# VH-VL binders against q0atu2, part 253

Target 1, 119 residues: q0atu2
Amino acid sequence: MLDKKARIRTSREYRNVFEKGKRLSGRFLIIYYVENALDNNRFGFITNKKIGMAVIRNRIKRQLRAIVREYQGQVKNKHDIVLVARAGIGKSSFEGMEKDYIAIMKKAGLFARNANKID

## First folded at step 13 (VH-VL)

Design tf42 (framework fv_dusigitumab)
Fold by ESMFold2-Fast, scan of step 13:
Structure tf42 (fold): chain C 119 residues (1-119), chain A 121 residues (1-121), chain B 111 residues (1-111)
Amino acid sequence: as target 1 above (119 residues)
Amino acid sequence: QVQLVQSGAEVKKPGASVKVSCKASGYTFTGYDINWVRQATGQGLEWMGWMNPYSGETGYAQKFQGRVTMTRNTSISTAYMELSSLRSEDTAVYYCARDYDYYETSYFDYWGQGTTVTVSS
Amino acid sequence: QSVLTQPPSVSAAPGQKVTISCSGSSSNIGDSYVSWYQQLPGTAPKLLIYDNNKRPSGIPDRFSGSKSGTSATLGITGLQTGDEADYYCGTWDSSPSAEYVFGGGTKLTVL
């Protein structure tokens, strides 16, 4: 579970990231990201209805939160980042989602220099 | 400039298969999912399914399960929709459309021009 | 038969206002965000409204959207002859499987 300070909580805050942020796509994930005026990062998670039924969406959201939590110390500070589950993610393994997350965050330049867990 | 360009009109006999193509340009093809929507003559829009061009994964409307296959060739930025066991009721214009994720939903921001498929004997 | 219900046709004079309704259920409009698509005669559909009430770049502000409960409404003010088209609402439905569903379409005539 992520600390409440590290979570994007309101619909207004989510829409701000979608409207002002940059978009980068991976195999199973899309991220939208923008610099914030805070001292910390905030993460949002979207599993919209095209992903599947509630049971599948809830499982994927839990798995994505676990992945983000594990790597949160390696993310460059002062960003709002929204992870959007992509169509077909429900057929991915946990390891597949994790590798996709690492690859997309590296490509976005959001992982700190010399992040050992990434390599 | 984002464009989706579809293959030309097809005339098929009942029981045949048809494969429609949709060539994307002006954006990163693997970055956006593709949906297929059809419209029978004088009728409304009907969703057929989605295809993720990065992963190759698909999801189909229950009505078309077992008859539709959606694929892609990433080297030429082209999506395909193949419909088998054609019936006269499959006579329609078939559209590909780009899926755009925004907040808690997604929608179709760019559409191909459509491919007319006529099934008759 | 379409999952979402729209009136089959609406008409009004140039310069007038028209509203087009779209009625669904708790599994679609009641629990999702609605988009609207405009289809001019002989052309592919074009995105007109997304996220219930937002306009893509290039769509004039005389087009508006709203949602209440299990229904959505498209509003068009200052009607022009170029607005003659079929209008479709659309959203994701969670039951029985995840599918995108459209309204039956509304033909707008500007007389």
Scores: ipSAE 0.828, ipTM 0.923, lowest interface PAE 0.8, mean pLDDT 91

Design tf43 (framework fv_dusigitumab)
Fold by ESMFold2-Fast, scan of step 13:
Structure tf43 (fold): chain C 119 residues (1-119), chain A 121 residues (1-121), chain B 111 residues (1-111)
Amino acid sequence: as target 1 above (119 residues)
Amino acid sequence: QVQLVQSGAEVKKPGASVKVSCKASGYTFTGYDINWVRQATGQGLEWMGWMNPYSGETGYAQKFQGRVTMTRNTSISTAYMELSSLRSEDTAVYYCARDYDYYETSYFDYWGQGTTVTVSS
Amino acid sequence: QSVLTQPPSVSAAPGQKVTISCSGSSSNIGDHYVSWYQQLPGTAPKLLIYDNNKRPSGIPDRFSGSKSGTSATLGITGLQTGDEADYYCGTWDSSPSAEYVFGGGTKLTVL
């Protein structure tokens, strides 16, 4: 479960990740990420208007939070990570989003060497 | 240097189709969405749609739905926009542009030079 | 018709200040961030401002942006002959199938 301290909250904090972080693209997701000076990870989630109506954007955000929560124990500590949903993600399955997340996090070097989903 | 280089001018008859190309260089092609925007002579900019070059997914402006198709060939970092059933009012300069996501928005940070399409009988 | 309203033209002398307005509604400017694009004669548009008021690398600080409610403004100080161009505001619109919308464009003439 992501508690309040694991969330990026303010527009200033989001902009800091976009300005100072690295960008890595996946099929349905882009991540922006930077090491932080905290003792924990923080996650942000962005679904822009290209995704669709508010109902669809809110569904995508909930699904992305569920995926992040499921794998949070496998993410290298002390990072601020923003997930940006790409145009077309609304047509993806939950499994498709999950696979993309795992692939992009491994490519970024943010997962432990042998990190895998734990159901 | 990021560049988007478009195909040359086209002259078409009404009812024909035109396919404009946009070759990207200087960045990871699949990492950024491509938008298409047109501009009739002496008129303003008109957005046509977006294409995600990684997934192949697209979204089109309602006005062009059913007549436009946006595709890509990732092996040559090239985006395509095909407009069918051409009419004289489709005479315009067609631009491709790279979409950059920043915070809660996106914008077009690099543009192709434009392709003039003339539809005449 | 353009969704965002701009004056069709503005003019000023070198060294002066000019402002270009862009008016929308709650579904676009009121709920989104505005970008500005400069189109020099015979060329493709170029990004000038993003996120309401930020400049890309290489854009001088003579160019500024602001947003209030459902309207945005582009400011140009120390006007130069090379600023003669068409200026377009742009943003996303909140619709079931989101669309990017542009203003009608403003022709800036340097006297």
Scores: ipSAE 0.752, ipTM 0.902, lowest interface PAE 1.1, mean pLDDT 90

Design tf44 (framework fv_dusigitumab)
Fold by ESMFold2-Fast, scan of step 13:
Structure tf44 (fold): chain C 119 residues (1-119), chain A 121 residues (1-121), chain B 111 residues (1-111)
Amino acid sequence: as target 1 above (119 residues)
Amino acid sequence: QVQLVQSGAEVKKPGASVKVSCKASGYTFTGYDINWVRQATGQGLEWMGWMNPYSGETGYAQKFQGRVTMTRNTSISTAYMELSSLRSEDTAVYYCARDYDYYETSYFDYWGQGTTVTVSS
Amino acid sequence: QSVLTQPPSVSAAPGQKVTISCSGSSSNIGDVYVSWYQQLPGTAPKLLIYDNNKRPSGIPDRFSGSKSGTSATLGITGLQTGDEADYYCGTWDSSPSAEYVFGGGTKLTVL
């Protein structure tokens, strides 16, 4: 359910993130990320054929989109971010994928630190 | 920079097991999946499986399911492939290779030098 | 058995051009990007082409790749004796389960 403008759509745009972006690996996910010249974030999702059959790949892709959507307000603006599912992700729980996503986004410096913020 | 260095040649009897090691250097070991590929003398390349060194998860080719086990020790950046119930047809050079994800596929960008395993009576 | 079909051998003279074909199906080459690997005698394979037609750093532009339908082609121009090697195509196959598959290999001889 991400807005159309928040999605990376073309193969050229994906390849640009792979070629110019930074790479950071998690347990089940890899992210490639680069600052963009837009006023918003864009996300891409890749479940390549090594993950398994189409039904598994489609399930993982839907779950990753749901996780990204849930945390989109915490992501630093003006980035193109591609999530790549790693081999073995199909054996992970939803909670496992979610925790991995949070960990890698924090490590990449892409999440705002909201713990114990004083108003 | 990036290197995968494998253990030395092994000679085994039929029915034995062999464990080949693959030590990675020059990159973050847990950041890339490792694949194992073998090649019998004068034959082509045959994929055996993948191992994710971060999670420990594995996937094996159907042909090797039940005989192969792929593991790792992250403290020494080393991957292992153990093949049991060895037969003469398992005589081959065994390679480890690093899996690089690029767009909608992945490929093997760096390979170990190979480990010769000879199964003979 | 190899799932991808390659000619067992090709040959040409120094300076000439060769093409090596790799034929698959809709579950592999028809739906997934192809890589090519070069194996010099007595050595491990080396990545030569990825993403159908891209070269890793250090691979000269006389090596090229292309794909049409369920087939891929490796092209080599300006052949040199140092190109004598076995060449393998490879890709992921989604049927019946996800496995990486290689072509049977093509031995290139430069005479």
Scores: ipSAE 0.828, ipTM 0.923, lowest interface PAE 0.9, mean pLDDT 91

Design tf45 (framework fv_dusigitumab)
Fold by ESMFold2-Fast, scan of step 13:
Structure tf45 (fold): chain C 119 residues (1-119), chain A 121 residues (1-121), chain B 111 residues (1-111)
Amino acid sequence: as target 1 above (119 residues)
Amino acid sequence: QVQLVQSGAEVKKPGASVKVSCKASGYTFTGYDINWVRQATGQGLEWMGWMNPYSGETGYAQKFQGRVTMTRNTSISTAYMELSSLRSEDTAVYYCARDYDYYETSYFDYWGQGTTVTVSS
Amino acid sequence: QSVLTQPPSVSAAPGQKVTISCSGSSSNIGDDYVSWYQQLPGTAPKLLIYDNNKRPSGIPDRFSGSKSGTSATLGITGLQTGDEADYYCGTWDSSPSAEYVFGGGTKLTVL
């Protein structure tokens, strides 16, 4: 359910974030992020084949999109952010992924110090 | 500069275990997964498994399940690969390599110099 | 046999062009990106190509990569004696579990 305008879609756009962005690692996630010239944030989600078979990769992508959607109001505007799943993420709980996401976004300075869930 | 420095050569008897170390420097150790790859004399590269130094999670090639263990000590930025129940066929050079995620794949951008393990009959 | 198929050897003279093939299947090269590694005699492998056709910093543009279907190709132009090495393709295979797979390697001899 993430708005189409808030999604990175093309391979060119993804590669641009990887080339020009900052990298920050969490326990189960890596983010690559760069300021954009748009009026909104855009998110990308990568689950490469080292994560597992398609069914596992698709589950992880759905869970990450749900987490991002829940906290999107807390993210500083005008950023392209790519979430890359790390080896072992398939063994994490949803809550574990959520905690990692919040921690890495705060460390990157992309969240307010007291970020809250959007309800 | 990024470096992966491995422990020195080992000579072991069949049935023994060997533990190879890989010390990382020049980057945030917990930020990149580590892979282990071996190469028997005159043979090709063979992937053994990955270890996430942040979480401690591992994944092993089916061939090595049950006799390989990959661990790390984050306080000294060091990864370990222990192979048990050694056979003469385990005689090889063992490499650690850093996993780099780029777009929809990952690859090994920096490699250790290798550790020669000889299993004497 | 290795999961990815490479010719065991190729040879060419200095200044010539050489092409090394890497053949896989739909579960590996067919649905993932290919990397190439160069191993000079007595040394550790070194990354040559990633993302099918991209070069890391420090790799000359005479090295190139391409991918079509379930096969990948490494091209080397302006061949030099220092290129004498073993070359390996590599990619992730998703079935039945995630494993990184290498080609069997190609020994390049510069004659």
Scores: ipSAE 0.830, ipTM 0.921, lowest interface PAE 0.8, mean pLDDT 91

Design tf46 (framework fv_dusigitumab)
Fold by ESMFold2-Fast, scan of step 13:
Structure tf46 (fold): chain C 119 residues (1-119), chain A 121 residues (1-121), chain B 111 residues (1-111)
Amino acid sequence: as target 1 above (119 residues)
Amino acid sequence: QVQLVQSGAEVKKPGASVKVSCKASGYTFTGYDINWVRQATGQGLEWMGWMNPYSGETGYAQKFQGRVTMTRNTSISTAYMELSSLRSEDTAVYYCARDYDYYETSYFDYWGQGTTVTVSS
Amino acid sequence: QSVLTQPPSVSAAPGQKVTISCSGSSSNIGDTHVSWYQQLPGTAPKLLIYDNNKRPSGIPDRFSGSKSGTSATLGITGLQTGDEADYYCGTWDSSPSAEYVFGGGTKLTVL
């Protein structure tokens, strides 16, 4: 579970990231990201209806939050980052989503070279 | 310049299959899902399914499940939609469209020009 | 079968204003955002509005959108003959399976 301070909470804040941010696609995920004027990172999570029924969307959202939480110490500070689940993510394994997250964050230049799980 | 260019018109016999292509250019092909939408003469738009060109995963409208297959060839940035067991009611214009994710939804920001498929006896 | 309901046709004179409605349910329009597509005769559809009320680059501000509850509305002001087209609303619905659903389309005639 991410600290409340580390969450994007309002529709205005989400739209800001989509409008001003950069977009990078992975196999199962898309990220939109922008530098913020805060002293910390904030994350948002989107599982729209094309992913599937609510049960599937809720499961994916929880799994993505867990992945982000485990690697939050590897993320460069002062960014707003929105994770968007891609169509077909529901058929991925947890490990598959985790690998995709690491790959896209590294490609975006948001991760340290040797991203590892944190305690 | 984003473009989706589809294959030319086809005339098929009932019971045959048709495979329509959609060649993408001007963007990273694997970065955006492709949707297929058809329109019978004088009728509205009907969604057929989505294909994720990165993963190869697909999702089909219930109506087309079992008759439609969506694939891609990433080396030539081309998406395909194959519809089998053709009937006269499959006579339509078939469109591919690029899926753009924005906030809590997605929409089709670029469309192919359409491929007319006529199923005749 | 259209999941979203639109009037089959609307008409107005050049320079006038017209509105096109799109009615859905809590599983689609009530729970997500609506897009609108314009289809000129003999052409592919073109994205006109997204996120209920936003315009892509190149779409004039004569076109506007709004959403309230389970319904959306497309507004067109300063009508031109070049606006004669079919207009479709669209959005995602996850019931019973995840599908993109369109309205039945509205034919706009500029008299």
Scores: ipSAE 0.841, ipTM 0.927, lowest interface PAE 0.8, mean pLDDT 92

Design tf47 (framework fv_dusigitumab)
Fold by OpenDDE, second read of step 14:
Structure tf47 (fold): chain C 119 residues (1-119), chain A 121 residues (1-121), chain B 111 residues (1-111)
Amino acid sequence: as target 1 above (119 residues)
Amino acid sequence: QVQLVQSGAEVKKPGASVKVSCKASGYTFTGYDINWVRQATGQGLEWMGWMNPYSGETGYAQKFQGRVTMTRNTSISTAYMELSSLRSEDTAVYYCARDYDYYETSYFDYWGQGTTVTVSS
Amino acid sequence: QSVLTQPPSVSAAPGQKVTISCSGSSSNIGDTFVSWYQQLPGTAPKLLIYDNNKRPSGIPDRFSGSKSGTSATLGITGLQTGDEADYYCGTWDSSPSAEYVFGGGTKLTVL
């Protein structure tokens, strides 16, 4: 599980990322990211109602948290990053999600230069 | 500038199929889902479904399941909506709309100009 | 017939304030955010309000939105003749495949 301090928790924090951050889309994920004034990264996870019922949304959210946790140490610091699940993600495998995450984070330039767990 | 430009008006007979196109410009086509919404004359808006231009995945309203097909050609940033087994009640203006994901929901921030489809004998 | 319920019509004189209600349920408005769309006569719908109460660029502050429980409200102050249009609320309703739902629409007449 992600550390509490590594989580975006309030609606205000989420909206700040959505409104002021950069948007980048992948196959299954959209990321909104913006620099923060902290010494750590914060992650948010959005599974909106478009992707289906609560059971599906919760499953996807758990999988995304697992992915983010796995690569957390390789992400550049001082960023608020919100992952938004795209419609259709429910049909994707975990590996597919992971691949998409890595690809989109690379494209965003959010991985540290010394990252070694990425494709 | 974001734009969605739809194909021209269509006149079809009952039982036929119609395919409406929606060409996107001014943004990354694969980055936003496309929704289709129709409106019969003098009636309200009716959502038909969404299509993910990147993956090709779709979600249709139950009412149109089995009769609607949403596709895309990414090389020309164009979305398509095909409706088969047309009925007189399918006479309507059909809109494509860009889906913007925001927080726990999404909304349609840009719309095409609409395509009139008339189904008559 | 529509999942979300709106009054069929509202009217007011220029300069006045009008409100348009949108009633839903716990499976739609009660669980997520509402958007409003303006449709001028003979034109495509236009996004007016998102996230219950946010205005896109170009939308004047005369337009406002609010949500409480399973209902949403669109407010228009300083009514202008150019505001004469149909207004629709919309949101997502959870189902096995989720569906977007609109209100039945409200025709606003400026007297």
Scores: ipSAE 0.733, ipTM 0.925, lowest interface PAE 0.9, mean pLDDT 94
Fold by ESMFold2-Fast, scan of step 13:
Structure tf47 (fold): chain C 119 residues (1-119), chain A 121 residues (1-121), chain B 111 residues (1-111)
Amino acid sequence: as target 1 above (119 residues)
Amino acid sequence: QVQLVQSGAEVKKPGASVKVSCKASGYTFTGYDINWVRQATGQGLEWMGWMNPYSGETGYAQKFQGRVTMTRNTSISTAYMELSSLRSEDTAVYYCARDYDYYETSYFDYWGQGTTVTVSS
Amino acid sequence: QSVLTQPPSVSAAPGQKVTISCSGSSSNIGDTFVSWYQQLPGTAPKLLIYDNNKRPSGIPDRFSGSKSGTSATLGITGLQTGDEADYYCGTWDSSPSAEYVFGGGTKLTVL
């Protein structure tokens, strides 16, 4: 579960990311993202009706939150990021969505570098 | 800038198949889903289905299930819609349209010019 | 039948205003956002309104949209002869399979 301060919560905040942000697409996901004036990241999740019935949309949304939570330590600070599910995501596996998320975040330059090495 | 350019008019006999193309330019083709919408003469708009050009996944309207196939060729940024077992009722203008996601919905922000398909004996 | 209901026609004189209704149900308009498309004679549809009430770049402010409950409305003020067109509302409807649904269309006559 993400903390309340790590969530985009209002329709106004979502629309701000869509209007001011950059768009980057993956196979099953689109992200809209913009640097914020805060000291933390905020995430939004959208599974609109084209994805399917509520049970499918709710499952996808839960899975996307789990993926984001798992990788939140890799994300560069001070960004508002909205994940939008694409048509066809309901046919993807969890692993497929996870792989797509990692790929799109790397393309966007939003994953922080892991500088540590262990000998 | 953003353009969707469709193939030319087709005249087909009942029972034949038709394949309409839609060539995208001015944007990243794989980044936006493509929808197909038709309009019979003097009638309203009728949604046929969506195709995700990145994944190849499709979803079809129940009415066209079993007769329609939507595909793409990403190397030439072109979407295709093939309709089989044509009937006179399939006489229509067929449009491709780009699907744009905004907040909690999506809509069709750019449309092709349309392809007239006439089915007659 | 169309899933969304629009009047088949509306008419008014130049400079006047019209409203075009679009009626749906809780599974479509009542549960998501509406778009409007303008189709001039002999042309492809063009996006006119999205997100219930927002205009794409280049659409004049005399076009407006609103939504209440399971119905949406397109408003056009300062009518011009160039507004003669068919107008369609559209939105997603998610039953066992998701489908985009359009209204039956409204022919606007000016004059």
Scores: ipSAE 0.847, ipTM 0.928, lowest interface PAE 0.7, mean pLDDT 92

Design tf48 (framework fv_dusigitumab)
Fold by ESMFold2-Fast, scan of step 13:
Structure tf48 (fold): chain C 119 residues (1-119), chain A 121 residues (1-121), chain B 111 residues (1-111)
Amino acid sequence: as target 1 above (119 residues)
Amino acid sequence: QVQLVQSGAEVKKPGASVKVSCKASGYTFTGYDINWVRQATGQGLEWMGWMNPYSGETGYAQKFQGRVTMTRNTSISTAYMELSSLRSEDTAVYYCARDYDYYETSYFDYWGQGTTVTVSS
Amino acid sequence: QSVLTQPPSVSAAPGQKVTISCSGSSSNIGDTDVSWYQQLPGTAPKLLIYDNNKRPSGIPDRFSGSKSGTSATLGITGLQTGDEADYYCGTWDSSPSAEYVFGGGTKLTVL
């Protein structure tokens, strides 16, 4: 699970990222991202009602949080990043979402190096 | 400048199918989902479904499930909506619209000009 | 099919102000943000308000929005003849299925 300080928590903070940030789209995910004045990264997760019913939205949110947590160490510091689930994400596999996340983060220049899940 | 340009008016007989196109320009086509909305004469707006042009995935309103198919051709930045087994009640103006995600919802920020489909015997 | 409720029509004189209501439920307006669309006669709808009260670039501040509980309101001040149109509220609803739902529309007549 992500630490509280690594999460975007308030409506105001979310809206700031949508208004000031850059937008980059992937197959199943969109990210909005902006540099912050903090000493750490913060992540937000949005699964709006077009994704499906609460059970589906909650599953997607849990899976996205797990993916972000797994690759947290690869993300360049001092960014607020909001992940928005795109229409159709509910039909994606966990691996599909993970690959999309890595591809988007690399394209945005937010990964310090190639992300690798080494156990 | 963002534009969605739709195909021209169609006249069909009951039982036929119609395929409406929506050509996008002025933005990255795969970056935004496309929604289809129709409006029967003198009636309100009715949502038909969404199509993700990047993944090809779709979601349809229950009313149209089994009769509607939404597709795209990314090489020409064009979305399609095909409605089959047409009835006189399908006479309407059909719109495509771009889906913009903002915070906890999304909305339709740009719309095509509409395509009139008339179903008559 | 969850339907948002709007008055069928409203009328006012030039220079006056008018409000258009949109009533929903806890599964739509009560739980997410509302958008408003303006449809001039013979034209496609146009986004007028998003996120309850925000205006896209190019929309004058005569147009405003608000939301309270399960209801939303569109306000128009300094009414002009060019404002004659149908106005629709809209939002996502996930009960029982995920669909975008519109209000029935309100015809604004400027007398």
Scores: ipSAE 0.839, ipTM 0.927, lowest interface PAE 0.8, mean pLDDT 91

Design tf49 (framework fv_dusigitumab)
Fold by ESMFold2-Fast, scan of step 13:
Structure tf49 (fold): chain C 119 residues (1-119), chain A 121 residues (1-121), chain B 111 residues (1-111)
Amino acid sequence: as target 1 above (119 residues)
Amino acid sequence: QVQLVQSGAEVKKPGASVKVSCKASGYTFTGYDINWVRQATGQGLEWMGWMNPYSGETGYAQKFQGRVTMTRNTSISTAYMELSSLRSEDTAVYYCARDYDYYETSYFDYWGQGTTVTVSS
Amino acid sequence: QSVLTQPPSVSAAPGQKVTISCSGSSSNIGDTWVSWYQQLPGTAPKLLIYDNNKRPSGIPDRFSGSKSGTSATLGITGLQTGDEADYYCGTWDSSPSAEYVFGGGTKLTVL
């Protein structure tokens, strides 16, 4: 769902975000983020082997991409953002991951507007 | 600045339980997973499990499943590892270690000083 | 038995170079990144190398790492008496469930 232009693709680009970026942790997610010079946002997704077997890691990556895509319009422009899944994320629901993402992005000051639905 | 301080040595009889504590300071406790690793005298390092102090979720090595419980108290930035049904072969130094996620892996960047647990009659 | 295989011991004289091997499989070293830990006598382990070949702040460049296929290597040049320690490789293995696995450890003696 995220187009090629909005993705961090190379190992060097990922390591740049880890080395120069800020780190914030949520319940199931960590983000590393840094301002870029490209005038658009790029996202990376990491599910390392401590998360579990490939089927679990692939499901989590897919779900995180869907969440990021849904809220991409609310993210402040000019950032490279890497989402890292934490141990235990495989036991979370989709809604749980979504709420964690919104909370951490707000805490980072990366959301331009309130992303929560008003009841 | 970052420090993990563990509880003192324990001597237990076979069949007892032991609960080791690991108090974190110098960083946001809930922001990093905690791992537990043990080492029998003259032997190598053996991974026991991970605990996410934010969510409370855990994962245990198959060898310890059913005997180990890892918990935390976030109000005092302290992790716990409890091992039950102790046997003489559980005699070891037990370490807590902080898990740092970097790119496509994670590793243990800070370690507690270790807690010696001796199981003997 | 350790999942990753290391030689039990290596030795060399001060100023010399040693290498310590760590052999795994496709489910661990072949598929992820390796870390190395140094354990001085009577102390807790200390992170020495991460991401196959990166050094934490404070680790001298005499220590280096590399990885090829399912094996990793730790190199130490300009050996000093203070390098006497046990060295462990470690990584994640996603076999039946995710577990962190260590090598059996290598005792380095500086003669």
Scores: ipSAE 0.822, ipTM 0.919, lowest interface PAE 0.8, mean pLDDT 91

